# VHH binders against q8ne09r852to980, part 3

Target 1, 129 residues: q8ne09r852to980
Amino acid sequence: KFSDLLNNKLEFEHFRQFLETHSSSMDLMCWTDIEQFRRITYRDRNQRKAKSIYIKNKYLNKKYFFGPNSPASLYQQNQVMHLSGGWGKILHEQLDAPVLVEIQKHVQNRLENVWLPLFLASEQFAARQ

## First folded at step 11 (VHH)

Design r5
Fold by OpenDDE, look of step 17:
Structure r5 (fold): chain B 129 residues (1-129), chain A 126 residues (1-126)
Amino acid sequence: as target 1 above (129 residues)
Amino acid sequence: AVQLQASGGGFVQPGGSLRLSCAASGFTFSQYAMAWFRQAPGKEREFVSAISTSGGYTYYADSVKGRFTISRDNSKNTVYLQMNSLRAEDTATYYCAAHEWFDEYTYLDSSDYDYWGQGTQVTVSS
């Protein structure tokens, strides 16, 4: 269903707005940023690095991914931390690209299993059908 | 100056083991993914194994999966390749290489690697 949403620009926008009204835009922002990262050509190292650093700084912190309202379980957070090389590396060093993809999986999971159902059950969605 | 110095090669019988080491200098080792390639006489250089900067991700050629293990020690600026159950077809010159921006799609192409070391010869023969 999330994939269906991705293929419908209008509904995707409605979903984004829905998340904003619920003060829950970070998941989709994170997912989208990582998706953008994934679309950068492998040959464009500078752009990939820049985007990676941006994502790291914005989302891989105690206010979001490693925070109390993380899209990932504590176990999953620890797993990502381990894969990332530890907190020190996250703070001061470049992350391996695959880590971002792993993060996106967790974020997508919450989008699909928590927010998407709420969105689909909303009166606003029903009114558009 | 950037240097990658590989060592540990030698002669072994089939079924034997070797451990290759590659000592790096002249660049920030912890910021680079590391890999091993090999080239046998008359054959093209081929990917053997790669490891991410933190070691969280490892990749192996199908031909060496289950037999080879790549690891690294960033405190020693060294990457290792433990080679077990060696076969005659593993005979090759093994090269260490560094990759500044590592992902699951770029580790196979040798042209994406920024630095290369001198080869160390591995010969597996009865």
Scores: ipSAE 0.350, ipTM 0.701, lowest interface PAE 1.8, mean pLDDT 92
Fold by ESMFold2, look of step 17:
Structure r5 (fold): chain B 129 residues (1-129), chain A 126 residues (1-126)
Amino acid sequence: as target 1 above (129 residues)
Amino acid sequence: AVQLQASGGGFVQPGGSLRLSCAASGFTFSQYAMAWFRQAPGKEREFVSAISTSGGYTYYADSVKGRFTISRDNSKNTVYLQMNSLRAEDTATYYCAAHEWFDEYTYLDSSDYDYWGQGTQVTVSS
């Protein structure tokens, strides 16, 4: 279902607006930033590294991924922390690229299981049917 | 100066085990992914295994999966390759290599690695 939304630019923008009105834009922003990272040509090493650092700094903190607003359970947060090499490495060094893919899975799960059903049941979506 | 010193090779019969070590110096080891490559006489150098900077991700060539285990100890600046159930086709010179940052798309390509060791010989024969 989420893949269907990605194929429709108009409905994707409606979903983004829905999330903004519900103060829940961080999930879609995080998912999108990681998706953009995944689409950077692997031979463009410097650009991939720079995007990875940007994502880490923006999302891997106690205000989002490691806090009460996280799309991941405390257990899942701890597993990501372990795969990352710990707080010292997260704060001061580059992350290994596959860690971002793991984070995207948790973000996508919340988008698909929490936000998308609410969007599809929303007044905004129903009005366009 | 950067140094990667591989050791632990030797002669072993089929089905046997060896453990390779690669000691690193001259760079910040924890910021580098590490890999093992091998080259048999008359063949091109080929990927064996890679491990991410933190050790959280490991990758293996299909030919060695289930038999070889890569590990690292960042406090000792050392990467290891435990080789079990050795076969004649595993006979080769084994090289350790270092790649700045870990990317799941570049670990197979030897041209992406920044530093290389001299290698250690592994010979598997009946």
Scores: ipSAE 0.296, ipTM 0.675, lowest interface PAE 3.1, mean pLDDT 88
Fold by ESMFold2, look of step 11:
Structure r5 (fold): chain B 129 residues (1-129), chain A 126 residues (1-126)
Amino acid sequence: as target 1 above (129 residues)
Amino acid sequence: AVQLQASGGGFVQPGGSLRLSCAASGFTFSQYAMAWFRQAPGKEREFVSAISTSGGYTYYADSVKGRFTISRDNSKNTVYLQMNSLRAEDTATYYCAAHEWFDEYTYLDSSDYDYWGQGTQVTVSS
C-alpha cells in the first residue's frame, strides 16, 4: 500500500522519480503539500492558514483538481466544491482545513490504485527485488 | 465596528425547544467559523457547538450532541443554534463567537476566537 511505501525512504524516492518520468508528479506533490500542512502544529495558526492558501491556489483549479486529469470523479469534485462553499469562495477566500484532508484522500486513492501498481510492475522495481 | 448580537433566549420547560440566532456585522462573515459557548453561574465558559466557514463541517460537545443543531446563513450574516430536548443543565448564558478560518484543532478553545457576542440567557426550569 502507499502507506507501506512511506516506510521505505529509498523506494519512496524511486516512486517519486517514476511519477516524474510518467509526467504524473502532480498527485504526489499535492499529497505531500497537504501532508506538510497536517504536520504544522495547530498552534501556528498563521503558518497553517498560509499553507492552506498555497495548496488551494496550486491544486484546486481547472489545471488539476477540477480539470480533466483530476484524481477525483466529477461527483467527488462536486462534493469538494460544496464542502468548500462554492467556486467563488475557493477562488477568493481561505479553505476550511478539513477540506484539504478530503482532497488528500482522493489524491491518495489514485496514488494507491493507479500509480503504485504501475510502479510495482515496472522493470526498474522488479530489478531491485 | 464588529458586532455579534445573540438573541432567542428565554424561559422554557424541560423537554422544550428554543432557537438562538446571532447576527453579525463589521467583518466578512463568510471567512469566519462560528461557535456557541455557554456559561452557567459559578462555572467556566464551555464549548457547545461550532460550524465551519462554509457550513460544511459541524461539531458538538458530547453533552449536546443529538439535541442541538448549529447552522448558518451566509447571505444573512447569521448563525443559529436549534436547541431541542432542553434540560435543566442547559441553563446558561449562550455566547456566539467568530474564529477567522476553520481548523479542526482550534474550535474548542475559547481563547482562539476573535470576536464575541454579549450573550442571550437560556433558562430551563419546571
Scores: ipSAE 0.320, ipTM 0.693, lowest interface PAE 2.9, mean pLDDT 89
Fold by OpenDDE, look of step 11:
Structure r5 (fold): chain B 129 residues (1-129), chain A 126 residues (1-126)
Amino acid sequence: as target 1 above (129 residues)
Amino acid sequence: AVQLQASGGGFVQPGGSLRLSCAASGFTFSQYAMAWFRQAPGKEREFVSAISTSGGYTYYADSVKGRFTISRDNSKNTVYLQMNSLRAEDTATYYCAAHEWFDEYTYLDSSDYDYWGQGTQVTVSS
């Protein structure tokens, strides 16, 4: 499970490298950044806002989350767009914090259901067992 | 100057309905989460409902779930509170409040809200 990787630093690094070799490191990066966001104390509004803006700009665009190779289905993308308040808000305003968590769910889903199985089935993984 | 103008309060019988409105000015409305609080005489101010900046997320106190509905129209800089199935215990002065950026961890805390409107009285009595 993905949670197992999170608790094993070495295997997590192997997974990261695996994704990198497959030009698919963005999912883990997005997941990790949002996780970092979630760890910022809610009393630090400014830091949370800054991190949120960083995440928004990096991932909520047509090159990734709203792109052709999105971790989310078109339907899910539309849902997130609606929750976000539309492109105008995405481009010019700050997103509500829960939207980031919703995005992370979709990213985690692809990590768990697509990439993790491939990683576990890889020769590299087998060679280390 | 920042203003939150609440309206829609009044007298209703138990089981009745009211719709509160809060018109905002003096700040970028779409960047603020909006909430309703209420305070009854001799009681502390309590959270009633909140809505995220885009309206995608709504939150309610347990005491009003299923009866109250919060909504907003960013084109009109207005937040609403539809109150149905009103009860005597809903009697209070209702306040509109604005919170810069919506965070799921802060919407319950009145101290985190940046702007407050004047109260509008809601009285539920037979």
Scores: ipSAE 0.768, ipTM 0.880, lowest interface PAE 0.7, mean pLDDT 95

## First folded at step 12 (VHH)

Design s6
Fold by OpenDDE, fold request of step 13:
Structure s6 (fold): chain B 129 residues (1-129), chain A 126 residues (1-126)
Amino acid sequence: as target 1 above (129 residues)
Amino acid sequence: AVQLQASGGGFVQPGGSLRLSCAASGFTFSNYAMGWFRQAPGKEREFVSAISTSGGYTYYADSVKGRFTISRDNSKNTVYLQMNSLRAEDTATYYCAADEWFDEYTYLDSSDYDYWGQGTQVTVSS
């Protein structure tokens, strides 16, 4: 139903607000930024590089993706770290494009399987039905 | 100076195997995706295989899938191409190339690769 939510602007906004009240807006922000990256034409490599670096700097750090409240398990974090080429590359270099897609999968998984069910079960959602 | 030095080419019979190596220097190897291309006489240069910076992603031309394997050792600044079950149509000059940007949609495009090595000849004949 996450795809359905994406196609409903009003409900999507309610979902965004719901995440904000739970201090979890970063998941949707990360997913959205990577989705925007995916929509950049592959022929525009400069824009893809720039957006990749932006995403890397914003989300691939110990405060979010590699932090204690990561959307990814420790195992998954280690996988992404390996794919990313380690901390040295994460801190100083751009990442391979497929790595961002892998990150989005983990973020989407938490959005779909953790946050979306909580949203649908919330009093706020029920009050609008 | 940037250098990509390929080796391992030679003459083999159909069904034989070769292992190409490409040693890199003059740039941070681990920050670049690597690719192999080949060109036969009278034909255009064509994509053979590519590998991401970490080695986590590999891609192959349909004509070599299941027979060729690309790998890399970042500690040795080297990319490899294991070629098994070689065919006459695999005869070509093989080139190693480096790309600062790895993308699942553009690894086929030789024009995006930043550095190129000299060719190594592979001849498959009975």
Scores: ipSAE 0.819, ipTM 0.896, lowest interface PAE 0.6, mean pLDDT 95
Fold by ESMFold2, fold request of step 13:
Structure s6 (fold): chain B 129 residues (1-129), chain A 126 residues (1-126)
Amino acid sequence: as target 1 above (129 residues)
Amino acid sequence: AVQLQASGGGFVQPGGSLRLSCAASGFTFSNYAMGWFRQAPGKEREFVSAISTSGGYTYYADSVKGRFTISRDNSKNTVYLQMNSLRAEDTATYYCAADEWFDEYTYLDSSDYDYWGQGTQVTVSS
C-alpha cells in the first residue's frame, strides 16, 4: 500500500533506494515535489507559483512526462497537454494548479501498480520481513 | 488600461436561454482565469462559475450546475456563460472577473480576482 509506505520512514527510504537502483527515481521525486506543492497553503500564492514552475520545468518535458519513460500513456499525455493549454503554454507560461494534481495521479498509479509490487517482491524486502 | 466588457444580458421568460460574453483587453488574456459572479438587489455578490487559464478546468456553483456552461476563446480574448433553463432566481447583474492565477482553492473568493467588469443585467420573469 503506497499510503502505508509513506507512514514508515525506514521502508520509504528502502523503496527510494530500490527505485534508484532500477533507474526509476523520477517517479517518486515527481510525486514528492507535487505533494509538497499541495501542502503549501493556498494564501502563499507566490510560493505555490514558484513550486509549480519548478515542477513544470523538471518533469513536464521529453525526458520524463512527455517521453518514452512517462508514467502516463500517450493518450493520458495528450489529455494533460490539452488541459495545460498546449506545448507553447507549458514551455513559456504559467500552468493552472489543478494540472499538477492530474499529473500526480498518473505518477502515483505507476508507483502503486508497477514499482511497489516489484519492491514488495524483491529479495531485499523479503529478507527484512 | 484593463477592461472587461460584459454583454448579452436581457429579459427572458422562465425556461429561456441567454449567452453572456465578456471581452477582455489590456492584459494577456491567456494568463488569467476568468470567473462569473452575480448580484441581485439587496443580496451579496455570489460565485456563479469559473474557468482556468487554458479552459481545461471549469467550476460551477451548485445552484447553476447542469444549466450554465462557462467557456473561453483565448484567440478572441473572450469568456462566455451559456445560461439555459433560466429561473426567476437567476435574476441579477452578472459580472465577469479575472484572476492572474488559477488555483482550485481560491476560485470562489471574489477578493482573489484582480479585475472586474461593469456587469450585464439578466432578468427572468413572466
Scores: ipSAE 0.172, ipTM 0.603, lowest interface PAE 4.6, mean pLDDT 87
Fold by OpenDDE, fold request of step 13:
Parts: sequence; structure tokens; C-alpha cells
Structure s6 (fold): chain B 129 residues (1-129), chain A 126 residues (1-126)
Amino acid sequence: as target 1 above (129 residues)
Amino acid sequence: AVQLQASGGGFVQPGGSLRLSCAASGFTFSNYAMGWFRQAPGKEREFVSAISTSGGYTYYADSVKGRFTISRDNSKNTVYLQMNSLRAEDTATYYCAADEWFDEYTYLDSSDYDYWGQGTQVTVSS
């Protein structure tokens, strides 16, 4: 389970390295950044705004979340686009905070259902058991 | 100058309906989340409903869920509150408010809202 990795720093690092060797580090980075955002207290508006802008710029673009290798289906991408208020909002305005949580769900889904099984089936993982 | 003008309040019988409107001017409406609050005589102001900047997220107080619907038209700089199945306990002065930052739970706190309109009275009585 993905939650097991979160509770094991060493295995989490092995998972991160595994993703790097497969040129697929963006999912975990995105998930982690959004998780950091979620841990910022709701009353710290300035820090939440800054972090949300950082996440928006880094991941909500055609190279990642809205790209051909997106962790989200086309339907899910369109859903997030509508929730975001369209490209105009994404490119020039501040996003509503809940949109980031929605993005994290899709990213987590690919981490759990695609990458985690591959990691657990790897020879490297087996060698450590 | 920033202005929020609420309208649509009135006197209705229990089970009746009202539709409140709040017209905004003096700021970029589409960049603000909008909320409705109400205050009954002798009571504290309480959260009623909120809607995100794009309208993708809506939130309601438990007391109005299933009866009230918040919506917005950014082309008209207006937020609405459709109030159905009204009850006597819905009697209050209703206020429209704008918040530049929309978060999962901060929409409940009136102190976070940047702009407020004048209240519109809703009276539900037989």
C-alpha cells in the first residue's frame, strides 16, 4: 500500500529512486508538494497562496497534468480544467485551493495502481525482503 | 468603489421560496469566492453558503442543505441564493460577502471575507 511507503522513510526513498530510474518522478513530486500544501494551516493564507501558485505553475500545464502522459484521464483533465475556471484562470489568476486536492487524488491513483505494483514486483525490492 | 447589492428578500409563508441576488461592482468578481451569511435577531451571524470563483465548488450549512442552492453568473457579476422549503427558523437578515481566497474550510469564517453588502431581510411566517 502507498500508505505503507509513507510510514517507512527508507522504502519511500527507494520508491523515489525507482521512479527516477524510470523518468517518472513528477507524480511523486506533485503528490508531495500538494501534501505539503495540505499541511499548511488554513490560517496561514500567505503561505498557502504562495505554495498553491508554485504547484499550479509547476504541474498544471501541457507538459504534465494536461499533457499526453498525464496521470489523469482526458475526462478527469477536463473536469479539473472546469473546476479551475479554464486556462485563463490557470495561466493568469489564483486557483481555488480545493482544486489542488482534486489533482492529488488523480496523481495518487497512478502512484498506487501503476507505479507501486511495478516497484513491489522489481528485483531490487525482492532483494531487500 | 466596491459594492455588493443584495436583493430578493421578503415575506413568505413556511414552505415558500425566495431567490436572493447579490450584484457586485468595483472589483474583479470572477476572482472572488462568494458567500451568504445570515443573522437573526438576538443571534450571531452564521454561515449559510459559499461558492468558489469558478462555481465548481459549493458549500452549505447543515441547516440549509437540500433546500438552498448557491450559484453565480460571472458574466453578470452576480451571485444567487435559491431558497426553497423555507422555514420559520430561516428568518434573518441575509448578507452577501466576497473572499479573494477560497479554501476548504475557511469559507465558514466571516472574518475572512474581504467585502460585505447590505443585508436583505427574509421573513418566514404563517
Scores: ipSAE 0.812, ipTM 0.896, lowest interface PAE 0.6, mean pLDDT 95
Fold by ESMFold2, look of step 12:
Structure s6 (fold): chain B 129 residues (1-129), chain A 126 residues (1-126)
Amino acid sequence: as target 1 above (129 residues)
Amino acid sequence: AVQLQASGGGFVQPGGSLRLSCAASGFTFSNYAMGWFRQAPGKEREFVSAISTSGGYTYYADSVKGRFTISRDNSKNTVYLQMNSLRAEDTATYYCAADEWFDEYTYLDSSDYDYWGQGTQVTVSS
């Protein structure tokens, strides 16, 4: 279902707008930024490194991933913290690619199980069917 | 200057164990993923194992899975390879390598590693 939305550019934009009007755009932004990271050719190491640092600084903080509005449970947040090498590494270094993929899994789970059902049940979506 | 010094090789009988060490200097060790490769005489280097910068992810060639364990100690700038249940086909020169980025798609590709050690000989024979 989320994968079906990705293949429909018009409905994807509607979903993005839905999240923005509900002050919930961070999940989709995070998922998208990590997906862009994953699509950078692995041989473009400087570009991958810069994107990794950008994602870390924007999302791996107490305002989002390590805070009360995180898509991840406390246990999942601790798992990511251990895989990343701890707060010192997060604050001052880049992160390994597999850590970003792990974060994306938690973000995608909330998109699929919370936001997408609400979008599909919205009056705006139902009217277009 | 960057240095990778592999040690701990030797002669063992089949079924025996060895622990290889690779001491690193000249770069910030905790920012580098580490890999082990091996090369038997007359053959190409082949992937053995890799470990992420923090040690949170490890990977193994199918031929060594369950017998070898990679680990790292970032406080000592050292990566280890514990080799158990050794077989004659494990006979090779073992090389450690360092790469600035742990890429989930390229860790097995020797061409992607930035720095290489001189290697340590492992010989398994009865």
Scores: ipSAE 0.239, ipTM 0.634, lowest interface PAE 4.1, mean pLDDT 87
Fold by OpenDDE, fold request of step 13:
Structure s6 (fold): chain B 129 residues (1-129), chain A 126 residues (1-126)
Amino acid sequence: as target 1 above (129 residues)
Amino acid sequence: AVQLQASGGGFVQPGGSLRLSCAASGFTFSNYAMGWFRQAPGKEREFVSAISTSGGYTYYADSVKGRFTISRDNSKNTVYLQMNSLRAEDTATYYCAADEWFDEYTYLDSSDYDYWGQGTQVTVSS
């Protein structure tokens, strides 16, 4: 399970390297950054705002989440776009915090259902067992 | 100047319905989450409902869940509160408020809201 991988530092690093070789390191980065956001106490409003802006700028663009190799389907992308309030808001304004959690779900889905199985089936993984 | 003007309050019998409106001006409405609060005589102001900037997320107090519906029209700079199946305990002055930051953990906190409107009275009585 993906959760098991997160609790094993060594295997997590191998997984990270695996994703990097497949030009998919941003999936794990995005998931991790949003996870960090979720761990910021709600009482620290400024830190949550700053982190959300960072995540928005880094991942909510045509190069990643709204790009051709997105972890989300076109339908899911459109849903997130709608939730975000459109391109104008994504580019210039602050997003609603729950939108980030929605994005993480899509990213996690690809990590768990696409990349993790490939990683576990790899010769490199087998060699370490 | 920032203005939030609430309307739609009045007298209604138990089981009746009202629709509150809050018209905003003086700020970029679509960049703010909106909330409704209410205060009854002798009681503290309490959270009623909140809606995210895009309207994609809505939240309700347990006491009004299933009876009240919050919505917004960004093209009209207006937030609404449809109140159905009204009860005597819904009697209060209702306030609309705006918050630049929408968070699922802080929408309940009145102190986080940046702008407040004048109240509109809702009285539910037989």
Scores: ipSAE 0.811, ipTM 0.895, lowest interface PAE 0.6, mean pLDDT 95
Fold by ESMFold2, fold request of step 13:
Structure s6 (fold): chain B 129 residues (1-129), chain A 126 residues (1-126)
Amino acid sequence: as target 1 above (129 residues)
Amino acid sequence: AVQLQASGGGFVQPGGSLRLSCAASGFTFSNYAMGWFRQAPGKEREFVSAISTSGGYTYYADSVKGRFTISRDNSKNTVYLQMNSLRAEDTATYYCAADEWFDEYTYLDSSDYDYWGQGTQVTVSS
């Protein structure tokens, strides 16, 4: 279960390494960066704004979220594009904070439904049991 | 230089409709979330509605949900409040406000809004 993995630092690090060997680190990095954003207190508006811009620039592009290996379907990508206000807003302006939560949902779904089952079935995981 | 000019208030019968407008100038409108607040005589200013910078997210006070609709037109630098099924309890001065950063936790707090309009009076009476 992904929540169980989050509570076990040693297995979480093994999961990260598993994703690296499968060239799939972007999902966990994106999830983690958005989780860090969500943990910044809303009173620290400058920190939240800066983290939001960092996440937008790193992940909301054609190399990841709007590309062929996105964790989101094309329909879901289009919904996020609409909520973001379009490419002009994404490229040149700041993004409304709730959009990041929508992105994290799609990333978490792929971590839970694709990567975690493969990790739990791996020879490396089995050897530690 | 920054101006928020609210208009569209007036006298209306219960069950009637009004459309408030708030025209903005002096800042990049698409970077600002917009809110509507109201203040009745003898009461504190209260939250009515908010809309995110892109218009993708809207929020309403429970007392107006289903009756009021917030919208924005970034090409006209204007936010609107469509007010339907008006009641006597909706009588108040309505203020528009602008906040540079939209966060789902701060839209209720009037102290987070940087700019305020002069208000427009809405009176609902038989």
Scores: ipSAE 0.197, ipTM 0.618, lowest interface PAE 4.3, mean pLDDT 87

## First folded at step 14 (VHH)

Design u1
Fold by OpenDDE, look of step 14:
Structure u1 (fold): chain B 129 residues (1-129), chain A 126 residues (1-126)
Amino acid sequence: as target 1 above (129 residues)
Amino acid sequence: AVQLQASGGGFVQPGGSLRLSCAASGFTFSNYAMAWFRQAPGKEREFVSAISTSGGYTYYADSVKGRFTISRDNSKNTVYLQMNSLRAEDTATYYCAAHEWFDYETYLDSSDYDYWGQGTQVTVSS
């Protein structure tokens, strides 16, 4: 489903544009950034650290992941908070890589179960078929 | 200066328990994953257990799963290894090590760890 979209660059771009027109591009941005993090070789510690900090600062805040329009349920947010080591660590320290992967799962879930169906049902999508 | 001070080793009979501690100083403890390795005479150093920076994730060698428990207290800059149901084959010098954790595959490779403590001897014998 979502994987099919990932394997079609052109259609993926259409999906990105679709999300943008709905003021909902943050999920895909977050997913993509974490995916980029995952693709950094584990031997490049400095690059991974920098990327993880970037992701943390951009998405792990009350404006997105811990905000009212979070891709995660309150329970899932609390779980991630616990795994992250609390606000003190989120604000001032680096996070474990597995925490980012966990966040990506929640983000992907909303992309797959909320936005992707809407995209596939859109007139724009139909017009291209 | 970075220091990792391990303690808690000693002699114990098979089936007994020990609790190792490793007190860290000289670096931001909460930013590092912590691990225990062990080395028996004539054998290579082997991975025993590791714990993520916040303690949310733990890893164990197959040989110690269900018997050993790793934990940490970041307020005390200390990592622990609770060893239960000890066996003769657990006899080794145990080392504490620190690593900036960014990948699942790195915890097994001792060469990736940044800091090491002095060993503490664990001897399991009847």
Scores: ipSAE 0.525, ipTM 0.783, lowest interface PAE 1.1, mean pLDDT 93
Fold by ESMFold2, look of step 14:
Structure u1 (fold): chain B 129 residues (1-129), chain A 126 residues (1-126)
Amino acid sequence: as target 1 above (129 residues)
Amino acid sequence: AVQLQASGGGFVQPGGSLRLSCAASGFTFSNYAMAWFRQAPGKEREFVSAISTSGGYTYYADSVKGRFTISRDNSKNTVYLQMNSLRAEDTATYYCAAHEWFDYETYLDSSDYDYWGQGTQVTVSS
């Protein structure tokens, strides 16, 4: 399971390498950045805001979340757009923290249901040390 | 100067409705989550409802869920509280408050809010 992989540093690194060789690293990077955001204490408002802005700028664009390689369906992308307050807000302003959790759910779904099964069935997994 | 001006309170019978509004100035309204708190005489201020900066997320105290609806119009710098099915227990001064950006759990704690309005009185009695 994906949660089991997170607790095993060696297997996590093998999975990350698998994703790199399959040009699919953005899902894990996005998931990880949002998880780091979630681990920052709620009372450290400025640090949480800064991380949120970083995540928004890196992933909420037409090259990833709002593009053809998105982990989310077009319907799901539109829902996230609405919850975010629209392109103007995404491009220029602070994004509400709960939107990041919605994005992480879609990213995790693809990691768990597409990439992890492919990794576990791969020759890279079978040959790992 | 920052101002939050709450209005729309009054006297109503149980089961009646009121719509509160809170007009904001002196800050970029679309960057702030907005909330309503209330305080009855002799009681502590309590959370009523909150709305995220975009309006995409809304939250309610259990005591008002299903009866109250929070909304905002960022073009008018105004947050609203539609109060339906009012009860005597809803009698209080209602305050609007503003919290920069929106995050989990900090919306419940009145000490986390940056700006406060003067309040508007709601009285529900027969």
Scores: ipSAE 0.237, ipTM 0.639, lowest interface PAE 3.8, mean pLDDT 88

